# Ledger of designs, part 9: VH-VL binders against PRELI domain-containing protein 2 (PRELID2)

Target 1, 189 residues: PRELI domain-containing protein 2 (PRELID2), of Homo sapiens (Human) (q8n945)
Amino acid sequence: MGVSVDVHQVYKYPFEQVVASFLRKYPNPMDKNVISVKIMEEKRDESTGVIYRKRIAICQNVVPEILRKSLSTLVILCWKKVSILKVPNIQLEEESWLNPRERNMAIRSHCLTWTQYASMKEESVFRESMENPNWTEFIQRGRISITGVGFLNCVLETFASTFLRQGAQKGIRIMEMLLKEQCGAPLAE

## First folded at step 21 (VH-VL; from z4 with heavy chain Y102P)

Design z8
Fold by ESMFold2, last read:
Structure z8 (fold): chain C 189 residues (1-189), chain A 121 residues (1-121), chain B 107 residues (1-107)
Amino acid sequence: as target 1 above (189 residues)
Amino acid sequence: QVQLQESGAGLVKPSETLSLTCGVAGGSFSGYYWSWIRQPPGKGLEWIGEIYKSGYTDYNPSLKSRVTISVDTSKSQFSLKLSSVTAADTAVYYCARALTYPDFSDAFDIWGQGTLVTVSS
Amino acid sequence: DIQMTQSPSILSASVGDRVTITCRASQSIRSWLAWYQQKPGKAPTLVIYKASSLESGVPSRFSGTESGTEFTLTISSLQPDDFATYYCQQYDSYPLTFGQGTKLEIK
């Protein structure tokens, strides 16, 4: 069974400022779950000006904490034997294509951890807003396909939905904070 | 101009493994999700699964226990194996390319011609 | 799994007619719906994605709209080339699923 979460946000800042803030977003004190980010590849296509980056993010495995808040002791004991709880850190692969000439950026992420239980992918686009060229539209789409551990499929669906929603909301808050600090008040026009 | 072409045996015996390869020509392989989709004769379409260059896959749960999709980026190709086939697996098999940025994936803008695979003794 | 139900199964129409094909999702799929056209013996071709966006090279007589979980494909002035089978497909959640098809045939 699949889980899907959409995010649509308009940042009232120009594309270049939003992208600069996005690229500085992690590691960030406001998101303690992201431990480190390492650039694995970077390439510039000189004919188009497109900058490709591949990064690996290491995040804390928050599944045990979410389980303690959300589930009964019996379900937690059953999860004790599932390998997802035994992994201390989660690895996410992120690719980005920044096109300064067209003023857009695409991002794709895949979870490298948990693949025996779920397939997780996230796609995002930053682009100039059609309403105001000094604003930036952000569209993000997370989808998870759950293989499950039999009776735990309902728990995995709930966890995946919560993880995607909370991650997206936290990311938006961090972006707004960084934009205020770096660029001042939002552009209202 | 991107073109996709399915290849593989058109006749497979029951209980054996169906094996197909999709070759991608005339465009980039590395920036797209790639899918297998099948259509039994006279019937509708069924999504089998998708793959990304990194090895990321996602499979239709109805087929997951029997399906493997793999990729060879250096050859710009990806493959389908479906094990333990029965007559119900007789279909035209398509490979397809998903949309990419600025659009989001899994509407399919490029399809192969399709290849009929018949499961018969 | 999200079930996609198309209606009608068969639609008879004449050249020049305005026709509408309907697809209903079993739950919200927001706007993540595509329409495909398939002619006999050929692969499907993308007509509309994201419920209402026209694919490049598709004639402007095709359009898509949505209301809740109901999606419509409209052909404003039917041409001979438009007689085919049409499929909707949701791509909101895995697994990706298709409608059963609507055959659009002449008279």
Scores: ipSAE 0.712, ipTM 0.859, lowest interface PAE 1.1, mean pLDDT 84
Fold by OpenDDE, last read:
Structure z8 (fold): chain C 189 residues (1-189), chain A 121 residues (1-121), chain B 107 residues (1-107)
Amino acid sequence: as target 1 above (189 residues)
Amino acid sequence: QVQLQESGAGLVKPSETLSLTCGVAGGSFSGYYWSWIRQPPGKGLEWIGEIYKSGYTDYNPSLKSRVTISVDTSKSQFSLKLSSVTAADTAVYYCARALTYPDFSDAFDIWGQGTLVTVSS
Amino acid sequence: DIQMTQSPSILSASVGDRVTITCRASQSIRSWLAWYQQKPGKAPTLVIYKASSLESGVPSRFSGTESGTEFTLTISSLQPDDFATYYCQQYDSYPLTFGQGTKLEIK
């Protein structure tokens, strides 16, 4: 069973500023779950000007306490038997394709952890807003499929949905903060 | 012109492992999700699973326990293994490419011609 | 899993006819719906993606619409080349699933 979350945001800042903020978004005190981000690869296509970057993010594996408290003892016991969930950290791979000429950026992320139980991918794009070329539109789609936990799938689906949604919202808040901090007030219409 | 082509044995005995390979030619292997899809004779389509160049995979839960999809980026190929086959696994097997950015689509724009795999003793 | 139910299973029509095939999702899939055309002995070909976006190279007589969980593929004026089996496919959530198909045949 899978879940899907779509997010749309418009930043009232030029594309270049938004991209710059995105690329330095983590680590951030607003999201302590992200422990580290490491650039693994970066290359530029000379013909297209596209800049490719691969990053690995290390995130703390924290199951929300509220979810734990809401589960029956039996479910908790079963949860404890899922060894992969006991890992302290999870890894997320992020690829980005920045096209400065066209002023767009595509982002693709995959979870490298829990692959036997779940598959997670996120796809995002930054581009000029149709409303204002000095604004930047952000579209993100996150999907998680859970297949390896049996009767816990429903619980995990709920968690996954919440995780994706909250993650996206947190990311947006961080971006807004960074943009305001670095670039000042958003551009007026 | 991007082309996909399936290859592998067309006949497999029950309980054995079905093994297919999809070769990608005429375009970039990187940047796309690649899927296996099958179609039993006279029936509809069933998505088996997908793979990315990094090794990221996602499988149909109905087949997950028996399915393994792998990738060889150096050869621009990805493969399907389906274990413990039965007559129900007799189908035309397609490899396909999913649309990429900016559409964020898992619609399949390019397909192989398909290869019939018959499970029979 | 999200179930995709197509109707009708078989559709008989004549050249020049306006035909509509319907696909209903068991739950919301938003606009993440594709339509395929498949001719006998051939692989499916993408016709519509994102519910209403026409794939490159596909004739403009093909169109897709959406309303809630109901999706339609319309051929405004049926051509001889259009007789085939059509499938809808959702890609809102995994696993990806297809409709059972609609065979469009000559009346």
Scores: ipSAE 0.758, ipTM 0.911, lowest interface PAE 0.9, mean pLDDT 92
Fold by ESMFold2, last read:
Structure z8 (fold): chain C 189 residues (1-189), chain A 121 residues (1-121), chain B 107 residues (1-107)
Amino acid sequence: as target 1 above (189 residues)
Amino acid sequence: QVQLQESGAGLVKPSETLSLTCGVAGGSFSGYYWSWIRQPPGKGLEWIGEIYKSGYTDYNPSLKSRVTISVDTSKSQFSLKLSSVTAADTAVYYCARALTYPDFSDAFDIWGQGTLVTVSS
Amino acid sequence: DIQMTQSPSILSASVGDRVTITCRASQSIRSWLAWYQQKPGKAPTLVIYKASSLESGVPSRFSGTESGTEFTLTISSLQPDDFATYYCQQYDSYPLTFGQGTKLEIK
């Protein structure tokens, strides 16, 4: 019933550059799954310097494509039985806390779609690397709790695992491209 | 320092609804995941579910059909309702706060004192 | 669901002993494991999180290690305050699950 995916990546760029690239990450042509992003709230805490932002992202529903790539006949047949998952778009809530003084950034995301059948959350942290202060550690953790029944579970489990893994890989690829474009070769020293 | 306090009726009749509230004092309510966890007398711990300020919830599948967790951010409170209780639901009920960044959630760094709820009559 | 199996169920020891409590997960949980201490009539308190990170205010005689799906809590020199029941808890996947507990008592 539960699915989790971890990502650990070290970007060999300073925290400030990685954050700048992250903030530029949307919109961009590499992530066609993100249709639109609207900033709902932005606040600066003067006492700590922390910058809070809340966004709503509308994403393309990729579940049908992910299931097609699975090639399993049983999974495909389970998908055909689950009409509730055929919505055209998925809504994600994203919150971020950028702390320039501590040189870290936290991000949390929740799926607002399909909450009757699944609870999906993602937590991410950017922080200065312990190995090199000119490098940035990225840690991301996605977890999904599935509450369907019967073959509904097999569809949701396939979606959850694939969605989290492919999303994490795509996010890293976008970040690496943006960093190379903006900052050149990774900083080794 | 942050403190959590459970409150609610300590005796509930079978088939009725168990209701508890957790008050959060001495710290920020926003930015944390909050959980209910129970412990039958002399037994181990069972996670009931969690909630976030936005209304995001996740429940233990073993209890999902009977449980509702809700939040009132204006009062810095979150609540538990467990319907159709039986003697098996007799336990000490704890509210708890999950770790936050730079750590990841769902290890629990702050717990309430717990409140015993007995299902009997 | 991920089953967490603790051993031993009861551990008798003397002040000054090195004690070890183990917890085994039924599948990989990577490093997403916490250890809690609970004294009678009290709420659990966090000791270790992420398998090996010591919670603030916890004495340095406590440590956590992992190997595969097996996790170990070690107290290097047992003190009177350490007699309690210890629980492990995985937070890799939902539902969150706890071990059955290990009671550490005076020999």
Scores: ipSAE 0.715, ipTM 0.857, lowest interface PAE 1.1, mean pLDDT 84
Fold by ESMFold2, look of step 21:
Structure z8 (fold): chain C 189 residues (1-189), chain A 121 residues (1-121), chain B 107 residues (1-107)
Amino acid sequence: as target 1 above (189 residues)
Amino acid sequence: QVQLQESGAGLVKPSETLSLTCGVAGGSFSGYYWSWIRQPPGKGLEWIGEIYKSGYTDYNPSLKSRVTISVDTSKSQFSLKLSSVTAADTAVYYCARALTYPDFSDAFDIWGQGTLVTVSS
Amino acid sequence: DIQMTQSPSILSASVGDRVTITCRASQSIRSWLAWYQQKPGKAPTLVIYKASSLESGVPSRFSGTESGTEFTLTISSLQPDDFATYYCQQYDSYPLTFGQGTKLEIK
């Protein structure tokens, strides 16, 4: 059983500014749900200039709150029988490859929490826009495979879809805020 | 020039465990998702599952209770175990590499040659 | 699971023909579709990914198009090397699923 969400955004700012803002995205005042981000590994390939980084992000588990706003009371009562969904924090592993010479960045994330119920994979790319070299294209693909508990599959699918979409929308809003604060008005088309 | 090579026993008895290893040569292992895909004789293709260096896995629900995929990055290898096999598991088994940046994963650009595994007494 | 249905199952054609193979998804897969070519006794090889992107080293006579949930692989002028079985595969959602195949035969 699978859930997928695509994101395609063009930031009207140069690659270097967008990447700098992305690397500072968490923690910030706009996203209280991200508790901490820890760099676990960083390597620079001297021959290519590619910077590899591995990070662990710890996020507050807002799934119970999304439940109360998005689903009926009966469905919420059924989900409370699934103890692993009660964990206080969600742990995400993120890897990134920043290539300053080619002006692109690849990012991969996996959820380390809830692996008995779902496998989560997210892939993202930042690169120079084909429309305008002073703009940055962002493409993100989230896919979740749901193992489920049978009768709760609809609930898990709804949460996975909501989690991916709301996370993507919030991430875009944070990026736009940071870019405007740090770099000023977006560049003209 | 990246090459993938499946290895393992070609004959497995019913109820036993099918075990295969894919060796990756001539390229990087750590930046890719790796899959097992099978093809019963004269039939189409079935995705079994995928693995990443970190241990992330995802399995076809039709096989999940019987399948384990594992990785050994120090040897540039990943492996498939399929337990409790029956004649329906007779197939050519392929290992495959998914696309990566600048493309998104799970179209497969490199395949091993495949190995036939027959399940019979 | 997303079902991928190919047509025709068998296609007879001559060298030089324009050949079209179709694949329909049971739900929207956006553009996350790949086409593979498989010759007898060999592994599949990637032809098209993301519905219309030509894999490196694949002849330009191959092309892919999409319309809604229908996807088409076209070979503009069939060559002897093109006789094979072709599979589509969606990679929008797990589990990844393949079409049942289209065998392209010499007429």
Scores: ipSAE 0.720, ipTM 0.862, lowest interface PAE 1.1, mean pLDDT 85

